# VH-VL binders against o27280: the designs that were tried, part 44

Target 1, 266 residues: o27280
Amino acid sequence: MDSMNVPEVLEIKRIVEESESVKTFIFSWDFRREVRPGQFVMVWDFRDEKPMSVSLIDPVRSEIGISIRRVGEFTDRVHGLSEGDLLGIRGPYGRGFELMGRDILLVGGGIGMAPLAALADEATARGMRVDALVAARTADELLFLDRLEAAGVNISTCTDDGSCGFKGFAHERLLTLEENHDMAAVCGPEPMMFQVMRILDERDVPAQLSLERYMKCAVGICGQCCLDDTGFRVCAEGPVFWSQELSRVREFGRYRRDPAGRRVPW

## First folded at step 1 (VH-VL)

Design s23 (framework fv_acasunlimab)
Fold by ESMFold2-Fast, scan of step 1:
Structure s23 (fold): chain C 266 residues (1-266), chain A 119 residues (1-119), chain B 108 residues (1-108)
Amino acid sequence: as target 1 above (266 residues)
Amino acid sequence: EVQLLEPGGGLVQPGGSLRLSCEASGFTFSTYAMSWVRQAPGKGLEWVSGISGSGGFTFYADSVRGRFTISRDSSKNTLFLQMSSLRAEDTAVYYCAKDYPRTGYFDLWGQGTLVTVSS
Amino acid sequence: SYVLTQPPSVSVAPGQTARITCGGNNIGSKSVHWYQQKPGQAPVLVVYDDTDRPSGLPERFSGSNSGNTATLTISRVEAGDEADYYCQVWDSSTDHYVFGGGTKLTVL
């Protein structure tokens, strides 16, 4: 993990409204400090600090983008900011996705499409064939469809309510798919990722999954992001894990822990 | 020169097979999903089959499932429809169509290929 | 399976407004697209995503979609607008694209 303890204060160069609840904040970035799809940064509004996945990596324009969903006080304050305002950014942190083969499947749920959008850009730039299965509860929560299309990605959608694409869950849609991928990358709610992983494992498709549930302990404090059976620390060894690594984790997809460390069912 | 060309078609007997092809030009073929839509003489449009840009997703109308196979060759910018166990009811003009991947509309159509199934 | 219902024909005088309806259960929650087809020709997209128009199409073509009915509106109708019009949606419950039966627009 490449870490930096002091946030760099950066000006918001551009804001893209992805949906009613999601915005992408774009900053100039010095790519001597490399950032890869699947890594995250700590975003500081001068009151609180939260981990956010990098959703845009553009070395040609010297820009990164960070997509933020409005879910609480911190994100509500950040959504109130305008172009020209300042945020503290430190990182990047974590290991990124690895690309292999010719044909890649991306499976994203909700805001989980953010790191996958950055990965799609890199995969298409490398000449890979990219299929994306984009899942959400409703059509309004489907993210990055225009960016994925612009990148040359072949898109399928599904929504729980049937308002766009297949009516159902991501794993139900995946069962109707041709088994023709060299690897997959998956990011979204943990129960979705667990079901998707099971199908990909049965098809012998190696998958990388991004675990975001304990990223709040992401800076230098080992132990708070520990997974029960393996001792993996999300901030040090994740957030991206291969499916074979996750098959050894009894917690994955079954239960989570609250901030006090208590087991909570999904 | 954004177009879809359908050189196939013909007369085939019931129970027979026929492969349709559709050659794309003027756009990045592998980026877009493609479909086959048919129209029986004097009837309306009926969607038959669809395929994602990569070929990883295939879709079939209930009337053709198990009998028709959609495929694509991105190196040749060509879409195919392999039709087997053909019935008189499959007689139609078959159009290939370029699908917009986000919402599922067809912004570019081939000129259509007549397939006649008769004994 | 999901069904789209269109009137089989609509007649309109030149310069008047034609309205072609597309009925479907809760169709307002779906994206509706419209195609124009003239005899011996392939269909042409005239409205997509309920309301949007392809580049180069006249402003006279517009669409709406709410509740159980989507509507294609053609204002200041011209003789050249005479054609069959089809609505179309993606039905996620059956994994199918669904077309309406078509409406023949006659310009008197």
Scores: ipSAE 0.000, ipTM 0.393, lowest interface PAE 16.5, mean pLDDT 82

Design s24 (framework fv_acasunlimab)
Fold by ESMFold2-Fast, scan of step 1:
Structure s24 (fold): chain C 266 residues (1-266), chain A 119 residues (1-119), chain B 108 residues (1-108)
Amino acid sequence: as target 1 above (266 residues)
Amino acid sequence: EVQLLEPGGGLVQPGGSLRLSCEASGFTFSTYAMSWVRQAPGKGLEWVSGISGSGGFTFYADSVRGRFTISRDSSKNTLFLQMSSLRAEDTAVYYCAKQIYSGSYFDYWGQGTLVTVSS
Amino acid sequence: SYVLTQPPSVSVAPGQTARITCGGNNIGSKSVHWYQQKPGQAPVLVVYDDTDRPSGLPERFSGSNSGNTATLTISRVEAGDEADYYCQVWDSSTDHYVFGGGTKLTVL
């Protein structure tokens, strides 16, 4: 009946090692179930289920890719899998990115480049000029540079330690870049996204931001996304939000919520 | 394949209200931006209002801002234009139009619906 | 507010080349799109992103855009090309879609 809410058991077709801590798992996909950049899937290892952003959408090869960073027991188990092993995939879920204008700026931090890599592919296919600011703590943690370059994306990098590109944070690098873009898409640590959003607002550039913490809310497994100081309902439209929508969320950039709904500082 | 169906328009007196609808089929409605473009009898094309695929971003021409509201319902694949405080100069054929993305060109157009504002 | 200027009419004989201009301040920095509208019909996209043609449109239609002027060129004009033609841009500074006033092409 409702194939979007039923897990499909899929074979891992290919695994790409993006870094020491990040792998992209590639699956054959039936594109009668459409997938858009910014959407996520639930990945099931037959013990636990976690939301993961889609990082590759390739209808020509009939493939999707899911990039996973090793951060706990679930992701450690998934990283231990090999080509030919099976995972359950349910979805896609959530609101994807919208494209507008001729020129788009992508600003990604760490694993936040995963959904932006898929967006870069779509933007270039639609004839947009794409500039990407790729940020990480060190050069070894910069992701998808080869994919972005192959797609014709104009790349700027920054690292906290200065091991590649500008030495500093994404928002500091952004201040040295061209001010004129028709839109931006931002994904990464929330404090980075908050600082970037403020600069883009000052430049009158409409921005969409992807908030990983709202992925669970979009599938209805938590209530945190319906809670904020303004009463704004974020869970109905996540994980991607326009900057104007986020201006009403007092917690954005200041606090996050754990699964119990408690405020946790960034 | 792509179709935009606009139900018939109407006659309304100045100061009145009217809602237009546009039923979409043949594409993934929620991922594409849409606009309303009007044309007064014997005159040129004038953009009225636009909305992003998600509905999170809306745009209005200066002549209609505060009087017209654009919206969409992805569960019904339908675009709406709620028109209020109508004036004689709002008399026009109203077209709904699909875009590749917000700020791009209009690749498919509806048949148009006539709105007449007259006392 | 951004303004696009088109000549109100252009006349050509069959087989000749028609050129319809669209003037705008620094329009070469924007993407220009062109629509054909025949009497009683909805507009039809004929050129997008300055130079590109939708599938199924004749090679006779082409576009250019530089500086302060964009141009729609129709070579080997046929009677069926008679229509009103509109240029259109997106003005990112005001978040407005802007249409030119239209040009009536007459084929005599």
Scores: ipSAE 0.006, ipTM 0.432, lowest interface PAE 14.6, mean pLDDT 84

Design s25 (framework fv_acasunlimab)
Fold by ESMFold2-Fast, scan of step 1:
Parts: C-alpha cells; sequence; structure tokens
Structure s25 (fold): chain C 266 residues (1-266), chain A 118 residues (1-118), chain B 108 residues (1-108)
C-alpha cells in the first residue's frame, strides 16, 4: 500500500461559503503530489469516506480546495466543522481534463461547476479563451460566478425557474451560444450532460464529460464504477470521458441501476 | 446566399402599436438566434431584443421591456417585433440580424424606418 | 451595467494606419466584434472574435484585444474605408449585446 492510499490528516485552513448548501474547504497541499482539474480525493471524517472533486488548485499559495454540497449525514457533519478542525484526505484519483486548442466551453450544473472552476483557472493560465455556461435550478444554486469572473471567463447563466439569467435548461441555453469552440468540458446531472453532448456532437465540438455519480471506489474496479455495456471502470479510466466514448454507452443519460441491478429511467 | 428581408416600416402616433417582420432565406432559420437592433437618426446602434433559435428564450433591452415582444415562426422563416406603447424616442431604423450563434451578428437586414410622431 | 467607450472620431491620411480603440473593464476576457457602417446602409461585420475576418474582407482590417482595450486596426487606409465603426461584446451578466458609441473614421 503506497502513501496515496493512506489518508493524510490535514487541518482546514479556510472555509468559503459558496451558497446555503455548498462550502469550499481549503487545505495546505504539497504539490509534489500533482493535482489536476477533474481529479477527485477521498474525504474522511474519521467515520465515513466519500469522493469529492477538487475545485481549487493553487500552487502559488500551496493550497487545494474541495467543494462539498450538503446532501446527507456525512456532508452534514463535514459542514459543521470549523477552521482548524481536521479531515483525512486521500488521493488524488482519476484522470484529469485534457486541454486542447485556443477556445473552450465549460458547461456546469450545480456542484458540477466545482471541477470546472479549477479547469477554468488552468485554461486561462494557458491563455485559452474560456466561455462558461453555469446552470442551476434556482439563482441561489449558481456557483462560482465571482471566481469565474475574476479569472476572466465569459459567463452565461441559466436557471430552471428563471430566477437568474435564461429561464430554462442548460441545453436550451447552449443553443443560443457561439458554436465555434475547439473543445468543451461538461459536468453536472447526467440527463443534462447527455443533452449537452448531443448538441456539441452535432456542432463537431469534442467534449470531455465527468461521471461523478459512479465514484464509490477510488482504487480500482468495483460494481458501482462499471458501465453496463462497455465495462468501463470509472475509478480507473474516468471519471472524465471523451464524448465519443459516451455516445456508445446505452446507459448514459437514459437509465441507471438500483441496488438490485434493475434499470431505472432518469 | 443568406438573406434577411424587411418589407417595410411606418408612421405611428405616440401610444400606438406596429408589428415589424423579417423574412429569412438561405440558412436553417430555426437553429440561429435572431435580434433586432435599432438606430435613431444620427445616433449609434442600440440592441433592442433577441430570441433563441428554438424560440424558448427571449431577451430585451431595459428601454423596451414590457412594451415590445419578439417572436418567430419557423414555418414561415419569419422574425417579428410587436411594438406597443410607442414613444417619440422609439423613432429609428430597425434592423433584423442573424446571430452566430448569438455572440455577434453576421448578416443584417436592410433596415425598416419606424417614425413615431403626431 | 457594462459600458464600451470609443473615441467619437479618428482622422487619418490615405495610405496610413488607422487605430480605433474600444475600452471596457477587463474587455480582454470578452470576445470583441467590429462593424462598419456607411451612410444609409446596414452595418457590415468586419472583425469577429477579436481577430478573425469574414470571408471577402481585405487583410488591411485586423483586430486585437487585451486588458482593458480592444483595437481595430486598418492599414493602408483607402477613401472607401471612411465610415462609422462600432465595437460590440456580449455581456453574459445581463444577457445583452453591448455596442460602443461608434467612431467616425475620416480619411483626409
Amino acid sequence: as target 1 above (266 residues)
Amino acid sequence: EVQLLEPGGGLVQPGGSLRLSCEASGFTFSTYAMSWVRQAPGKGLEWVSGISGSGGFTFYADSVRGRFTISRDSSKNTLFLQMSSLRAEDTAVYYCAKGRPIYYMDVWGQGTLVTVSS
Amino acid sequence: SYVLTQPPSVSVAPGQTARITCGGNNIGSKSVHWYQQKPGQAPVLVVYDDTDRPSGLPERFSGSNSGNTATLTISRVEAGDEADYYCQVWDSSTDHYVFGGGTKLTVL
């Protein structure tokens, strides 16, 4: 067992409240362990361990950030912590996003903006032109708008209820945006990602999509990391996949499986 | 050849209404955002209103919100601007323009003069 | 609200280079587009996405965009280049097109 498989106990240096339900926890990080946008870490609260995307990568300050949405017992406990408290961090795991070309479109839904915020920082540092479509159900759930603006990103928003920006879904908003991008990166609810992928495919824009829902195991193949018709191991080969790979997976965007293995429509 | 034709304008009294139309040809109309941009005599360009390719989203400049309604009819390849509660300051040449997709406007109609005067 | 600032007028001699600026807070993070308008005519797109030219436009037209200033550059100016020029961005915070006030280019 190497050191990457053992959690390091790290002190919470700073907490940023992104919304009522989302916080970013910032830790000092030794960048001899490389971290790339699109990778995740396992967060251990000394009772349970859960995968969380890295949302901030700052080698200048020697910091990483992990954004966590409050959705259950584990995340409720973590949200109750304060600066100076301790968490175990193991990783990073997974393959990060790969950048190509001069222009990139980011499409993020809800907490899916977390890995895309880190990617926006890297893309702008590389000198790429970055457009971001930030989607949520309501205005209060739009994330990282100030950070994206500070990074020089051209931002478009949409909310299902129309409380901020375009009223409608991400894929509907995408139809009103510039078609001419060298690549795209997409992260959010799977039905949203499926619709966005179809539009990008029609525009001949290569896209990378992050499949975070399957990340139950960080060290190899497990039942929850395996896609049903390709045998892809999300933990080993993902969570980031090119759109050309996902277009061949019947399950993507259409159905999921319950604990008994039965197909359940989205 | 991509073309936008605006068949005419009009003279309207203050408080009146007028509907502008713009007929599109040479491209798949339903896939492109469309806008109306106006220019008052001797003044600069002012964006007025826009509509997504699907027609599901409309947006308006603050100066016309609540008074103007943009719409499209894909079966007729036609863009409309319904103007109500017209004011003297709405006097302008109105251009329809094709978005690409919305960031800039690559093709413009010839313009339609709307005069609001008693 | 986002604002684009252009000089009202620029004068240049034939054969020289004209530079028309478009100022905006952190405009280098946005894509800037330029339109040419001659009297009685509809605007014509001359530069899009900061630097790109539509097919058929002379190479004399070029653009740049960084920091707080975008620039339309017209080299070897001809009498036929005399027109009003407008810069434009998309303001994603308000979902609006924003035009500059326009610059009248006079070829003396």
Scores: ipSAE 0.008, ipTM 0.410, lowest interface PAE 14.0, mean pLDDT 83

Design s27 (framework fv_acasunlimab)
Fold by ESMFold2-Fast, scan of step 1:
Structure s27 (fold): chain C 266 residues (1-266), chain A 118 residues (1-118), chain B 108 residues (1-108)
Amino acid sequence: as target 1 above (266 residues)
Amino acid sequence: EVQLLEPGGGLVQPGGSLRLSCEASGFTFSDYGMSWVRQAPGKGLEWVSGISYSGGSTFYADSVRGRFTISRDSSKNTLFLQMSSLRAEDTAVYYCAKETGWDYFDYWGQGTLVTVSS
Amino acid sequence: SYVLTQPPSVSVAPGQTARITCGGNNIGSYSVHWYQQKPGQAPVLVVYYDSDRPSGLPERFSGSNSGNTATLTISRVEAGDEADYYCQVWDSSSYHVVFGGGTKLTVL
């Protein structure tokens, strides 16, 4: 009965250190409120509120997890919290991933693996074949490899520096992977997602891409969340979009917006 | 071949209840969201209700919220709309529709007429 | 609540171009889909995601969407194009599907 627009104050039940810069915060969750892979919640530290993707959905344990990368003042404060401390959570919000077919490809870069890890859990639980391409700058920044392996996912890695797996970028590695997927889900830096989308379009593989852009405003009214040509609001209309939607957006993969709303090339 | 079969409609008195069904074939039913869209005689299309692929999220137009319940049974490839507290203005042809990408409807059922009158 | 506005009717002669508009506040930020409905029949998708066409549909059907107006364009109109046409968007802020009121295309 609680409004999804009012933050609930929840106790941090457990913290998992995923890497030097990423932690997953786990909370008890009442699954009478549905949560789907690809959706996000607003995390409130009693000073600021930021959107964070749901990275763990566990109805058996009645838990959700949110994975947070340390990148600024808000995330630094949240990373300083301990088990037993409190955070405000609103949501879930946004359009989640839809699964289709039997064979799916996940392509994740850095923290973009967080919502894809939740999707991998659902897909493998449904008996689907899941191939995951996990990309990062270095081996230390590859996320969720153990969790994906435990779920039975077929994992390929690539790092810019060659410290793990293929030496190169995600789209270069994708060219060496099997082409027989019924769908793909992609999440990571926009330049990576743009290149991956183009390859998948050429292969006639329908793809869903998650835009987890930094938001500077309230949910659903943020100018920073809008794409230049179509004005899609990530928090209202996303964060998950089909590739045919994004292929028409002039801004996607080419520009981002600074805090003043000005276009900045990638 | 994708098909959505709506096996008939009904006549019901104001305040009554009726359940509609839509049998799906030719696609993996559990991978797609579904909607109900209605059309009153001589009027336009009005979205009524939607359900996610998993059945966990449901959505309702303001005009039917609290009175209608959408559900699905993936083992039977069937979509349902349980209608209660029916009003004369609920009289319409009801279409089930297959969603694609949560945005649009690529396939529609043939429609079933629901008449609410005394 | 988001609202889409269509003209109630458009009349064209065979071989001419019909343009059916769909007005909405900042509709260019939405993906617009178009359906054709003939009397006694279910709607049929004719344009999706502003300008894409389903396989098998004539190239005479096209779409555009910018600012506050989306447009369905039917070139070289044929008698068989006579139907009601509806625009549609998904308004994720309210979790609602929104249809325009419909436009009756009459081919003289």
Scores: ipSAE 0.006, ipTM 0.403, lowest interface PAE 16.0, mean pLDDT 82

Design s28 (framework fv_acasunlimab)
Fold by OpenDDE, second read of step 2:
Structure s28 (fold): chain C 266 residues (1-266), chain A 119 residues (1-119), chain B 108 residues (1-108)
Amino acid sequence: as target 1 above (266 residues)
Amino acid sequence: EVQLLEPGGGLVQPGGSLRLSCEASGFTFSDYGMSWVRQAPGKGLEWVSGISYSGGSTFYADSVRGRFTISRDSSKNTLFLQMSSLRAEDTAVYYCARDLSGSYPFDYWGQGTLVTVSS
Amino acid sequence: SYVLTQPPSVSVAPGQTARITCGGNNIGSYSVHWYQQKPGQAPVLVVYYDSDRPSGLPERFSGSNSGNTATLTISRVEAGDEADYYCQVWDSSSYHVVFGGGTKLTVL
């Protein structure tokens, strides 16, 4: 068994309250183990294991951050933890984002901003110009705004209720933006990503999108995260996909498989 | 000092295969995209293929798509171009080049290796 | 496919300014890079992202890009500037690197 597949028990170094429902857990990290924005880790609370995106990569402080939204029993337990408590982390896994060009557009919805925040840090460190469209249902659910601003990211906000920024959905806001970018990175609710992808394709902007699927093994063995027709495994070939790849995925933006393998709509 | 060395060129018959290598040194190889660019005798520059820094994405000119395969080995700091079904029009000096910033400005080039396809 | 068009040749006297153009549909929306190639040598990047200059390159080399034309400008031309010059873009729509046909700069 590959050593990377054995969870490493790590102490929670810090906890950042991002919003009412989102916390970022900071861990010391040995960067001899490479990690890229867009990759995920398996978080083990000694009962269950879930895939989580890396939201912070700090080689200077030798830290990584994992942002977790409270959405169920597992995340409820994790959110109950304190600094100094232990979690098991294995990974990283999957294909991360690739940076191209000089100007990059980030489009994120809700917790989807987690991997994009990490990507923003890398992009700005490389001297890229970064625009970010940050979407959420309400102002209180907008994530990483201060962090992005501090990094020099040009931020545009979008909320369903209009409580902050543009009133409407991310794809609607995107339609109002005239400037094109060399590439885009997208992560959020799949229906959002689907609409955003269409617009970007029409504008001939290369786009990468990070998918979320039920994952069990994270190593491409169990097939639980396999996408219909293509055979793409989100944990192995993804979670980051190019728009051209996703154009081949019939289920994209339409449905996903639940843990029992049933089709469930978005 | 950044160096790109390109062994592997030579004479090959039409329909044959050849594998080019480009050994990189003087920089973190895995941080940069790489490309192959060729130049036929007395002609201009023609992009052949590109690969992202992670190797996750590969790109090909229409003229070589399906015949050429670009790859890289980070453990060896080496870029590869597997050429198959070679044609006379593939005769050229082949350069490996480093992508400066991900938008394919090539800031460093190898000295090139000559590939001659002839019966 | 996207096409870049360069004049086949440009001639200038020493000390004068050479301008090499690169034409393309709406090329101003692209990032244009320029390369110098001397006989028997590999190309050398001289201008990138329209107007940025690599370290070590003389200030005599500059670039601009707007509308349908990108221009490489070489001021106070020297004999050593005689070479072939190529413009290049990344075409995101086709995922191709595209080179111009090249321009031979002759110093009279």
Scores: ipSAE 0.008, ipTM 0.499, lowest interface PAE 9.4, mean pLDDT 92
Fold by ESMFold2-Fast, scan of step 1:
Structure s28 (fold): chain C 266 residues (1-266), chain A 119 residues (1-119), chain B 108 residues (1-108)
Amino acid sequence: as target 1 above (266 residues)
Amino acid sequence: EVQLLEPGGGLVQPGGSLRLSCEASGFTFSDYGMSWVRQAPGKGLEWVSGISYSGGSTFYADSVRGRFTISRDSSKNTLFLQMSSLRAEDTAVYYCARDLSGSYPFDYWGQGTLVTVSS
Amino acid sequence: SYVLTQPPSVSVAPGQTARITCGGNNIGSYSVHWYQQKPGQAPVLVVYYDSDRPSGLPERFSGSNSGNTATLTISRVEAGDEADYYCQVWDSSSYHVVFGGGTKLTVL
């Protein structure tokens, strides 16, 4: 009946204000279209379309949530919407996280906590022990702390300015945390993820990292989501990659692409 | 505060040996990789050697390989560089530096220790 | 072995923008770090991972890295910015840290 490649127009059921710059938009969802943590959807405001990670997956209430940070024209327009307004959603797309073992470390920076919040829900539901390192520039930008605490997650925080928890960067805080995890999942700015990946590799902890790249065209044909050395396309082969795969990608941790497809430094 | 202290330099004859030390404080020493970087008088920075946080991996510049040995003692929070078969070209200020994981940004440096190799 | 090339000197007037380049074959595929060194002092990290700024560094310092050239940009230059500047990469193919030759910034 429904195709994942055709946008479905959905009513915004509820909006949760996560911070001054981040909102979670909640929609009723038919779980005949299964959604997994780490997957993304294309959000269409009837003018522009952007990829957004799914941050809430609730089959019991038949809801999904999409967390959006205000960073430009599209996201500013979406932030101006109210409950009852409509958005086009198509997807889900991409490879989700795979869970293994009994203990997982989550390392999230800023909005990168969005897909990790959904993963934390699944991991705790499976009875895994979950440790989360939540990083942001300031205390006001730390996301999902109450939700993670309610799920039984062991939380560590760090902020660049020292306004909450450890003063410093995620990788600096990670060096003070226990090494004993069966796996890790990482999402945030690429420089942060690169530094975290190197520490996890040294500790022999297998890690999955989630990349979100700007997409200028339709999912599956957009060159901006292609990774140079491996030919991986974030929308087709990602956004979740194992650390061993990313260690071969020259762009990882160095560059992003702007709307024109130009390489720009982080 | 993070501090790296190098307690002194030395004058050594060519062919001689000298051990440098770097005492770390203000952070968990065993969590960080460490490096030695030198600077000859009036010259630029030259990386000499690096050691992983566990001591399980060591790396050397081609110019010192086989002559210098990097090591660490976590119980003393101290980094060492054992230098042997010293040459006049090894004359430099030697800095210890803390490595962040990844591609080796050196976020903290010692004050530097002058090593002079001369007769 | 991998080589980084910097101009030996750059001169700039106070309040203007200084640009210090670091040339390397396909340097855009490396993470570039930048250090400031004043006479008689140890180096200080001023930009890392191409464009990140350590806490406490003025916003006037920025970096970029693309193709064969990385650039340290210092906007609204002050007399206190006068120093030697070094670029640095980790070359994983040789397991070596590589420094550029250094650039002396003179504020006239």
Scores: ipSAE 0.000, ipTM 0.383, lowest interface PAE 19.3, mean pLDDT 83

